# Ledger of designs, part 141: miniprotein binders against q56419

Target 1, 326 residues: q56419
Amino acid sequence: MEGRTLEEVQEEVFKRHGVLVPKKELEDLAKALEEAGLLLTEKVEARLKEEEEKLKRERPMRLAGLSYPEGEREARAFLEAFRASYPGEGEEARVLLMPHLEPSRVPEVYGAALAALEKTPPPERIYLVGVAHRPLKEKAAALPVPFQTPFGPALPDLPALQALDALLPFELFNTPLAFREEHSLELPLFFLKGRFPEARVLPLLVARRSPELGEALKVVLRDFPGLLVLAVDLSHVGPRFGDTPLTRTLAEEARRRDLGFLERLAEGEPEAALAFLGANPTRIDGVEVVASLLPLLRERKGKVLAHRLDLEAPTLSAVGAGTLVL
Short names: E, the ipSAE of ESMFold2; O, the ipSAE of OpenDDE; V2, 0.75 times the mean of E and O plus 0.25 times the DockQ between their complexes.

## First folded at step 10 (miniprotein)

Design kc5 (at its last look DockQ between E and O 0.88; V2 from the best seeds 0.00; counts 0 for: pTM O .724 < .8)
Fold by OpenDDE base, look of step 10:
Structure kc5 (fold): chain B 326 residues (1-326), chain A 104 residues (1-104)
Amino acid sequence: as target 1 above (326 residues)
Amino acid sequence: SPIEEAKRLIEEAIRLAQEGREEEILEKLKELIKILIENGASPEEVAEIAFRLAMELVRRGAPPELILRLVKEVARAAEEAGASRETVQRIAIEAYERIREEVG
């Protein structure tokens, strides 16, 4: 009842259905809906509080048995199969850009990431920067708790996280509920933990460009060296994202933007990569992450190892994914 | 005088550091910052005083974790005093680097 009186609703029902519903029945229904709504809200709030309290201790797996196997043996076989899907060799990474898309959609792109990780000495810590698909209270956030994986918990680097928080002009440890279902961390972390079981992790989310994050991380990385991972997808085009169904022209434009973005990053020109996208009409997911990490990406040369624009046939939409080593 | 009160709070914070009473140190720092702001200290002046205190605590064996918390509280106070986020971050980074140079 968005501002309509019960009498107006009664008239509308009469006009549409030729039935005069007694005002009392409408009142009883409205009251029942209100009571049910209030009860639902209270239950949802109670559940959210419970989940928030749990997230103070650990972040459980959400996609185990769906996106990847829950069992360790099966999870290891999964990693090997994904690595096998990429026929090339990797390069040593100091910065790794990799997707967070459903792994089964872009196996060779994850395979390229695994290939790069094979050439990378085991880091002491991994700075895992994902995309916040839910609102954050601040531009960026961290969750300083163990993340569950089939390979055991990914433990946080608390000293490095504390140093990062100290160098930010806002509370880093904000919006814990945003991490609960965030796949941009969980999916990459599966591969990272499987390859580097002893590495500590800094799980970070970016909702909006935060130059402050890049400046802080530049200092922190000096004293707490580690692998920087950008867990980002590329173009999002088609009806799911507000476009017409995928056409050759739209796919070519998405690929052009994805590759043009990645190539400029590979040249050590992250500002040029952002400028190349302009208003980002193909909705590259990783823009806000890259914009936040400019100080860490400047002058670093690397290589694009893989790219795919994956068609989601049921929606005639497509998502770009890439693997870049710097 | 506000200056005498500020000096007292600094001395108390130093004593508390020697006793490992970290939470109480943070409270004393917040009180100090409040006094400084109420007496017209700029965010930069507050940051410098807090930095000097942090360095003295470091010299007296305060753990690195406490130093980072102190830096964060100084940054927060500077923000509350109307400093821009850019200014706050600059102050925090400068403080961190100076501390690192003395401890490292």
Scores: ipSAE 0.505, ipTM 0.776, lowest interface PAE 0.8, mean pLDDT 88
Fold by ESMFold2, look of step 10:
Structure kc5 (fold): chain B 326 residues (1-326), chain A 104 residues (1-104)
Amino acid sequence: as target 1 above (326 residues)
Amino acid sequence: SPIEEAKRLIEEAIRLAQEGREEEILEKLKELIKILIENGASPEEVAEIAFRLAMELVRRGAPPELILRLVKEVARAAEEAGASRETVQRIAIEAYERIREEVG
């Protein structure tokens, strides 16, 4: 029906259904559909504006009851179960790389992050850097509002956020709606807030690599010390991501890319880690964050605590997750 | 002449800072930064202007929030005047660092 004249539509309807619909009736129908489309557009615009206004006050939980428990007591038990999934010891972190993949898929990887936090002095603030899954108006963004968790609100560090904004050549507070459903912040924040209930948070998203963000953060972290968290996933392979079905060969390649990337970061060589990935054939989603934060990662040596390439049998696909302490 | 106009705007901005008239400073900054950028001022030279204005505000007891707003407004004006994002960031960081050195 698309791209056809009304006469062509009339002819097709007659041929297909044996009914000749007068041109006037087709014109009336077309006008009614256009009017309904305009009304739906107005409804969507109004709803988005309302959601944007709500996000100027707070960011509510979206995954409570789905990815983690709603109640505080149950949430603390959940944290302890995840810690128990990783039998090893942690190491003090000044920079922590942890996943944002669904926690039940990689319990020991989140457990390793908890083990690292256990060894880490409580920070005054946490720089939580996730991956934007919706477009941003700029290369990076922040949302300077409380993020709700089962452990209470994670309060924003407004002075540090204002300093960061002042040192960027773009507006940092630029895309509130991108935070509405952003699990790359919400899932790690659950674990971080549970272990550091008094820490303020800088909730940051990266959409595209921003060297400017790294330069500004180097200054801000010096003056507003805290824990830097890269909340990123690793390889994405298989048909869900545009590959052939997952094979042993593809899984082995994804693991090698993930571990090679993490190990080079652990040697304090973030440029080498990026170079190792080349065109990023296994779609590690942490690349844009690492590329933005080079000044904060150089010469910081550390340790890979955990890694899993989590298999999705129904989709013949897999996603990698890891825990790195620097 | 652009040089005489810049001198006049610097003097006016300093006077407004000494009088604590913050919003009026911001309006003058747009004109001043435009002239400086268009006439080839270095990031360090633009940052010096921001530093001098910030110090007048600090002497009057301005809170850190206002000082950071000043730095951001200088950066905004530089971008509006056509400076590259790299230059804008150098201006902002240089101004911030100089202010921090003076006030600890």
Scores: ipSAE 0.729, ipTM 0.887, lowest interface PAE 1.0, mean pLDDT 90
ESMFold2 (binder alone), look of step 10: mean pLDDT 76; pTM 0.686

Design kc6 (at its last look DockQ between E and O 0.93; V2 from the best seeds 0.00; counts 0 for: pTM O .703 < .8)
Fold by OpenDDE base, look of step 10:
Structure kc6 (fold): chain B 326 residues (1-326), chain A 104 residues (1-104)
Amino acid sequence: as target 1 above (326 residues)
Amino acid sequence: SPIEEAKRLIEELIRLAQEGREEEILEKLKEAIKILIENGASPEEVAEIAFRAAMELVRRGAPPELILRLVKEVARAAEEAGASRETVQRIAIEAYERIREEVG
């Protein structure tokens, strides 16, 4: 709401969507958002401050029992089932592009990622680069704390994180609250930690393209070698994202853009992949991440292992997901 | 000259290092870099100052973490001096690489 009145929000929704939302419903929503800690009230501010203080120590699971099992035994069975959903074999990855979409929506895409990880020697560290779905103070951020998983905590690589911060022209350790509920890290991390329990992690978020991040990581990766993981989704089309309901034409365009993007990445041409998307009319989620990591993606050839455009039937919308190894 | 001023600042940093005043070294480095940039010092000159300061700290048993802090302070000082983000990052990378070549 950024200081807007409920009346201004109502008017904007009406202008944009032709729907007049009753003021009472907006009030109820605002109250629910306040209770959820999305509106700045004194109580919410106090809660956010407490959560920020907790995030100085660890990032707790938010999606355990929802998106994946909380218990380790059940979590291992979950991994095996997802691996089984992909009938192919993987390839060794130095760079892995994988989704962060709800796992149940695209099981074979996560299965392809697991297949690639089976062929990958255990890395000392994993650079996990997600998408910031909330605003960051800077173009990118890191959270240098343990991330909880059913397989135990994913421990940060503090030396590598400090080196990365040193090479950035901004404070890397910014906006800790953006990590609190960020699923673009939590969901991929489940699979990564399950496969590589001893790997340290660099949990990174990108909100906007940061060429500086790519240049810094290029240097850091030399001295602190590891697996680079791009946790990104692909096209977002349909009513949830401002389009008409999914049609054959819209789905074909989304698939064309997703595959055209992934194929150019697989050829080692990340600039061509970005150029191919242009204004990104199908809203490929991973654009800002790829644009930030160009120095690390150039001239690396690889393979697209899986792709899916998954329909969310209740909203007649779809999200693309893919797995790419480099 | 900016070089002579830089040299004086390096000598002061070395003195502070000899006294075990690590936090004051960082502040003095920040000041030195700011002055250098304001006087038109090149990234290479700034990197050289950072390198010399870092090498003195390393010789005194400074941990790698302190070296990285030093590099970060170079970047911050450059930013405060009005350097572009590109320039700041270049300075930081150059400083880091030089330190690494000598210490790593």
Scores: ipSAE 0.593, ipTM 0.809, lowest interface PAE 0.7, mean pLDDT 87
Fold by ESMFold2, look of step 10:
Structure kc6 (fold): chain B 326 residues (1-326), chain A 104 residues (1-104)
Amino acid sequence: as target 1 above (326 residues)
Amino acid sequence: SPIEEAKRLIEELIRLAQEGREEEILEKLKEAIKILIENGASPEEVAEIAFRAAMELVRRGAPPELILRLVKEVARAAEEAGASRETVQRIAIEAYERIREEVG
């Protein structure tokens, strides 16, 4: 709030170190630091603008070689391994809830999603609804461009996206940079594109609950039928998320909240599922998406295929993931 | 009056459609929608005007992309004119539904 003059700095340096730095050298240093800081800021801003313009044309893979293989052959073997980790049979889904957590942490939960997709007729399009981990300019957003995958580009369903945009009271295509590193779309998309290589995609993000999105999607899904995917995680508990270290009691509560939420969704009662969570004390990730999509979830009954509350030993924390078909 | 001005803009819109000037049609429609909203038109009334404009474009062979753009521009105009987001969405959905029922 109060700054030192260069003379005061000069005096302080002399007092502490016995060196009298000429005022001109301090002035030159101050100018150089200011110029370097301005150039650094300008370079970052230019880089972000460039990335934003690139994202208006395509969305490249960001997690290949990290969360899943980059090569197509290895990627197909990866899918088969995940399917094998769930020994059960799936059921046909018109709505699929699946995680976006790192796949290696919950392999049978992703495997259950693959099992459901095996029973699901290939859709013309997939409405992929993830959770924005970066701020959006509106409650929800889409990016109407190809998303690259090891299985080739997932092409956008431009007519359906245009219809959706037209039925919203805000611009749907509002925050391209939010998609740059958004794993809640990229990770589920890997599995979806691998199973439905011909399906087009509507890549959607929700930052805050939007009843308007649900009302618009009710109309768009009627006229552009497809698979609705809620790409969401469940409880987040432990020190990484602001709690005490994970205890048996906290883990039991998180699991109870996860399953109670999923079970109420499976009964076609999404409002009851939200009410069950109250203030959401275990921070279930999917609440804003579910709250947005109520018209599409009401009275649609289904089944919970899998659930895991996965331990993060280094952080003494845990994250829940589940697979639900409706 | 505001209603008479909106009628005049709609008649100009019909003239522009007859001349095949589609971008100007969108601009005149936006002006008409703004006037209607500012004067308390219901969502249904605004949607009816959007529907009639869309039907004229369909008759002239406008592609579905242009029709959807029309619906979006109507929504934008309503928001710019001060309609609540709930009202804007009701207008857009009502217009879309009427167009879809007529065209398939």
Scores: ipSAE 0.688, ipTM 0.850, lowest interface PAE 1.1, mean pLDDT 88
ESMFold2 (binder alone), look of step 10: mean pLDDT 73; pTM 0.651

Design kc7 (at its last look DockQ between E and O 0.86; V2 from the best seeds 0.00; counts 0 for: pTM O .759 < .8)
Fold by ESMFold2, look of step 10:
Order: structure tokens, then C-alpha cells, then sequence
Structure kc7 (fold): chain B 326 residues (1-326), chain A 104 residues (1-104)
């Protein structure tokens, strides 16, 4: 629908089709179309409100039986298989960067994350920071409800979430529907809950870089210590992402960008990591999250445990994933 | 004096807590904060007022949940009164830090 007068429509119809439709009939049609559009919008809005109200109580599994097993026994075996996919040893993490890419595509990268968690004392809480794939009303958001997993519900750390909200100049609990299908939280959470069944979670999404989030989290993490997890993917290259088909040269550049980014983060230099990416020509997923969390990443040194640029042959595309401990 | 009226409203809000009227204290506090912001109070001055109200709540055994809610309501009131997001966050963090310093 476009915003023009009925007289303009009547004249255009006459010009194009040689039929003069009386203005009254056009007015009646326009009103009927407007009413029908309002009714369709009202029905959609009612359904979305119902979903939003459900999300204010809990966030159900969306990927069970698709990306990981639904049953607890099978899910535990799944975790062990992923740990075995990474034959190395982990290191203790105070900050963990891990992917949210489909687990079967990068099993050793998730295995490296499990190896790091194996060396990490069980935290009281996990700050899980993912990437919003749907628009948020603000730069960042949280959903303070249990997230269901095959290992039981991942309970929210309500005091820490409340503190975080209180220290932000915007409402943190602002877009429940954005969490409904957000795999950047659900996929890492499966692994985190499986390893730390007693930890509470702060499920956070970043849509656009928010220095305010980093400033608030610096205070909250001091008073509510826990594991900070950046649940982000790396380069996205190829036609699925608006590039030419993947070539050896593009893949080499994506790998170079991924590793250069991770290495600079591992040196405790997140600003240098962002500067290294420049215009971010390989579309590294984690840029907005890192840019939000600068105060928490500065001067934390660590190690890159794993990296894969995963080839998607059918689309001639690739996605990078990595595991970094700080 | 608008600033003196805001201080009076804050003392009244604290007194209402003694009567178990939580929502009324928050509404009075929000109004006082708006008056302070509208009359040029600094972020530090607004944070001090929030801190003093929070300490009285702590003295009376208020749970941490209510203290954090108070900090958030002060931030909301400052935003509603036209403070920039930078100022709003400064107020909230200053109040929180002073509360933590005194409570540990």
C-alpha cells in the first residue's frame, strides 16, 4: 500500500484501463482494505503478544532433536563425544569465547570449549553474551527467565540481572520475542549447562555496540563474579553472505582475519583486535560484542585453543569458529 | 525552594517505608528526583540522595532486591526528567558504588 489520494487512484485507473470507477466505490474499497489490514495486523499482534507473555515465564528449547539430543542421557553422551573431538587439554577461563555455529559443523571447536570448562572451577553464574539475530529495542537485551535444556532449566541469576539493569541507562528487559529463536544463546548454553549444572545464567544479547553495557558489566562482574562467555562466530564469507563464491584467496583471508582477531584478543588488546578488522571485510560476527565489552577484555591475556573455517560446499561459503580463553 | 521540596519529599518517602507502603515511597522518590534534575542538581547530588534513601531502607532490613529497584527507579526518573543517557548511567553507578562501599 502506498499513500496517495483516492482521486489520484481514480484518475490512474481511468488512464490505464478506460474505466471511471465512482469515487464512492473507491472510498468503500479503500476503507474495506484498510479495515482488513488492521484486522490482520491485530491478529498477528495478538499472537505475538501471546508468545511474548509465554517468554516472560520461560524460554523453551527450539533446537532439541535438531542440533543436539532432546533426552538427557543422549545429551550427556553428545557432550562426551564433543569433548573427545578435541584431543588437547584446555586452560582455565575467566572469559571464554566460543561459537554459536551449528555444533556438528565444528565439533573440535566446541570440544575445545568443553576442555576449557573442564579446567575452570564451577562458577556461581555465567554471563552468556550472544549476538542478536533479530532487532532489539535497545543496543542490548536480556531475558530473565529459565532457559530449558536437556539437563534441566538454566536458571536466571535474578540479582545480577537486576543489578545490570539498574546500572544501564535503558531498560535491559526490552525485547522478549528476540530470544524466542535465538540460537546464539541456546547452542552455547547446551554445552555450558551440561558442564556447570548448578550455575545460574545471565542470557544477554547485543545488537549494536553498547559501551554502556561494558561499563555496567564491569561493576556487576566485580560484585557478582562469574564466567564471561562471548558466544560469537567469526568470518562469514561467500555468496550466502553477499560475497563472490569462496576461493582459496578468500578463505585464506578469512582465516587470517579470524586468527589475527583472536590473537589480539589473547594479548589483552581488544581495541587492536577491532582495529585489525577495519571495515570488517569478512564479516566477523563478534565485533559488536567485543566492542561492547572492552572494559572486561583489556589486559586479559590468554590463548587460542581452536579455530576452524568451516566450508559450506553447497553455498560456496564458509563460517569461522574459534575457542579463546582469557 | 524546589530543591528543599525535593528533600522533603524524600524524607516523606522514607517515612512511608516505616508504614510498609513500598510503592508510595518509590513514587515520591521519583518525583523528588525529577525536581532535582529539572533544577540543575549534579549527577553526584542525585546519587547522594538515592544513596541516603537506600541506606535508610537497609537500616530497616530491606532486601537487596528493593535496594536495586530503588537505584533503577532513580535512573528512570532522571531519564524522564530529560537527563542524557550518560548522566543517567553516571547517577546509577555513583549511587550503586556508594551503597556498596557502605554495605560491603
Amino acid sequence: as target 1 above (326 residues)
Amino acid sequence: SPIEEAKRLIEEAIRLLQEGREEEILEKLKEAIKILIENGASPEEVAEIAFRAAMELVRRGAPPELILRLVKEVARAAEEAGASRETVQRIAIEAYERIREEVG
Scores: ipSAE 0.732, ipTM 0.866, lowest interface PAE 0.8, mean pLDDT 89
Fold by OpenDDE base, look of step 10:
Structure kc7 (fold): chain B 326 residues (1-326), chain A 104 residues (1-104)
Amino acid sequence: as target 1 above (326 residues)
Amino acid sequence: SPIEEAKRLIEEAIRLLQEGREEEILEKLKEAIKILIENGASPEEVAEIAFRAAMELVRRGAPPELILRLVKEVARAAEEAGASRETVQRIAIEAYERIREEVG
């Protein structure tokens, strides 16, 4: 809400979506959000401060027992099942684009990522670049703490993170609370940690395109080599995202944009991939990440291993997911 | 002169390194930078002076963690002196590469 009144929110929703949400429903939502710690009250502020202090030490699992198993044995079985869902073989990845969507929605896409990881020598470190679904103080951020997983903590590469910060014209270690519930890191990290238990991680979020990030990472990757992972989803279409219910035409357009984007990336032409999307009318999630990492994606040829446009039937909406190796 | 004062602060920072007082090094460097800016030094001049100070600390055995912080301070010095983000990043990368060549 960022200081907006309920009336202003109601008006904005009406203007944007043509839906008049009753004020009472907005009040109930606001109360629920407040109780969930999403609205700034004294109690919420105190809780957020406590959570921020905890995030100085570690990032706990939020989706364990929901999106993936909490127990290590069950988590390993989960990985094997997802790998089995992709019938193909992978390729060695220097750059991996993979989804961060709920794994159960696109199992074969995650399976393709696992297949690629099977062909990839264990990296010393993983640069995990996710999408910030919450505002950041800067265009990008990092959280230099252990991330909990069923396979043990994913430990940060502090030297590489410090080098990255040194080469950015802004403070990299900003907005720690944005990492608290960010699934764009947690979900991919499950698969990555399960495959590469000894790899250190650089957990990065991008909110807005940062060419500075790509330039800095280009230098850092030279001295601190590792696997670059883009944890991004593709098109977001349908009523949940402000469109009409999914139609054949809308689905075909989403697939066209997703595949056209991925194929151009696979050809080593990330600028052409961005240009192909234009105003991004199907709301490809990974645009800002790709735009930030152009120096690392240029001239790298690869292969699209999987793609799916997954229907969320209750909302008649769909989300695209893909796996690309470079 | 402001330059002489900045130089003295840099020399003090070098002494602090020898004493293992690393956190105070950055404060002295920041103070030196501030003096330079207040006396009309350009972003490039401030960055160059900060870089030279960093290189002297490198030559005197500053640990890698401190070196990276020094690179950040060189960049910050340029920012505080009014450099664009692009210029700041260029300065940081140049400083990093030059320092790396010295230690590597």
Scores: ipSAE 0.646, ipTM 0.841, lowest interface PAE 0.7, mean pLDDT 88
ESMFold2 (binder alone), look of step 10: mean pLDDT 73; pTM 0.658

Design kc8 (at its last look DockQ between E and O 0.79; V2 from the best seeds 0.00; counts 0 for: pTM O .777 < .8)
Fold by OpenDDE base, look of step 10:
Structure kc8 (fold): chain B 326 residues (1-326), chain A 104 residues (1-104)
Amino acid sequence: as target 1 above (326 residues)
Amino acid sequence: SPIEEAKRLIEELIRLLQEGREEEILEKLKEAIKILIENGASPEEVAEIAFRAAMELVRRGAPPELILRLIKEVARAAEEAGASRETVQRIAIEAYERIREEVG
């Protein structure tokens, strides 16, 4: 953080995470980080080490009271309200693509995910694959610890995680600190845990495309069946992401790319979906996740349930979100 | 011969399993793999030896967790020996599938 303003950090967090952390919380975090001395001081290293040691036991909620309610009763009402925001019916999902954007920005998209989950038999386990918005030591990582939620802890499936690790040519359990503040897992997990309280979870992050992950998961899913969830956002356009302010033309291009991507996935053609994006000029963040999971997405037909390009008016930027069932 | 070395390794791992010394199984496997590599064994040869060892441990009631740890350790050793990640993963998956087929 040498020389970056809180606004720049907020922007970076938003760029990376699609979550607008309230400035006050960023101030508190920055103050906590400053008080923690973001300079690679012995104190920062000690604190990071302490946080890493804590992450060996559990991953605490970071967005409770911010993005979703902390209390269970309020959290249940929150789920119901989000479900109500989507007027349609869902379909049974074997694979669910859903957003990890701030829920209040795209309530109907999360509502569509909940609708799909209503039609889905309770899985024994959920493979939750998020986007790493922080660097990982490897292309992908897992955190084999309970994730706290308002509905109680989401417990890891240790046997399935161990099988996955065994089938990867790298250490799966790497970069635990990357999970500490990663909202791409926390936000979807709220909805998933609320719907399937007894499901175990495999919390996975992808930083870069890992074909190895898809090949390993294909084998693991045979022996450890479960719901596969891709927690990904779609296009990121506007000044926050290096573009001009949102125009009709830019919004139409973002929607075209989002829908074209989702539709090809719905047809069971994930390679065609990736090819359609090319250099990904609208910055669909789910590309690396999809590219990693090709073996699991091939030949699976499904349906796009919802899509939204949500305008962030203060920055004249927009983020795409979608819900797809396969 | 590589076969004789494999046999000795298997016998030792079985002994350790019978004695409940599972953590030492992994260490012994690492050491054996290192020796094999130093003696010019290919990653594929190492994988085959390790597979045979794993299968014999499975037949003797080794828990699945231990077998998965063994597969992972072989993969690490193969990578350290200069095997490509693709080769390492292929070996690991093949070993896993063969073990699964044997156990049902």
Scores: ipSAE 0.672, ipTM 0.852, lowest interface PAE 0.6, mean pLDDT 88
Fold by ESMFold2, look of step 10:
Structure kc8 (fold): chain B 326 residues (1-326), chain A 104 residues (1-104)
Amino acid sequence: as target 1 above (326 residues)
Amino acid sequence: SPIEEAKRLIEELIRLLQEGREEEILEKLKEAIKILIENGASPEEVAEIAFRAAMELVRRGAPPELILRLIKEVARAAEEAGASRETVQRIAIEAYERIREEVG
């Protein structure tokens, strides 16, 4: 009935069937359909509320059996295989940049992260900062609950999360449903929990750059020291992402932008890294995370341990992933 | 007077703290802040009064979880009084630093 009056509907029924339906009967039908739609909307809202309440108690694994093994023994072997995929040595990290791309696509990049963790003293807590793939009510969010892993639950650092919330000009615990399927936390967390089983976690998402988050984290990290992890991917190029088909030239540009970005971060120059990307024509993922965390990245020097631009032949597209220690 | 009202507020909050009634502390503080705003208090004035109340509770042994919630209420007070998000965050950080110095 969109854009039509009841009289127009009545006329069409008469033309087609030779029956004149009184306007009151059409009004009654329209009311009944509206009421039925309201009931369906209320059922959907009730279901989403139930899922939201469950997420306020824990965040279950969503990718076990798909991206990593469900059983602890098998998960341990999986970690060792990934470490073996990276032949080099790591470096101690106070800040680690690692991917959230499907692990089997970039095994040596995750292996490099594991190599860095081998050189890193076990932290009391891990600040795990991913990229929100669903809208948040604010620029950033956290979910202060256990995240399940094959190695046991990753417990939240509630005092540090509460301090962070207190120092933000918005409510940090604002969008539980955004965490339900968020792989940018779950995939890195598998590797981090496997290597640091005693560390508590601060599971954080960034949707849009927030200088306020960086200023608050600078204070919180001083009082609650830990490992800062930027769980981000790099270039996204090709038709899957709105480009022309991947060419050798586009792939070379994507690699150049990935490595230039990482190297400038490794020099302690995060503003220069962002400026190098300009309009971000290869869609490096996580620029909003870096832009949020500038106070934590300035003057912190380090090393790029690994990089891969992972090619998808069927879609003529590619995604970049890297490992950086600071 | 406003000073006598603030002292009465602080005495009530201390009593609630001693009785373990932490949610009522936050509710009472929010009510007092609303009154200050209705009387035309600036963001800085509201934040300072809320901070002084919070500091008295800290000195009386408020548990760490309550302390962090009180800092959040100082920031909310400034926001309700019209402060920008940048100003709200500056106030919250300053309150945190001053309270941290008090409790170590």
Scores: ipSAE 0.782, ipTM 0.908, lowest interface PAE 0.7, mean pLDDT 90
ESMFold2 (binder alone), look of step 10: mean pLDDT 74; pTM 0.672

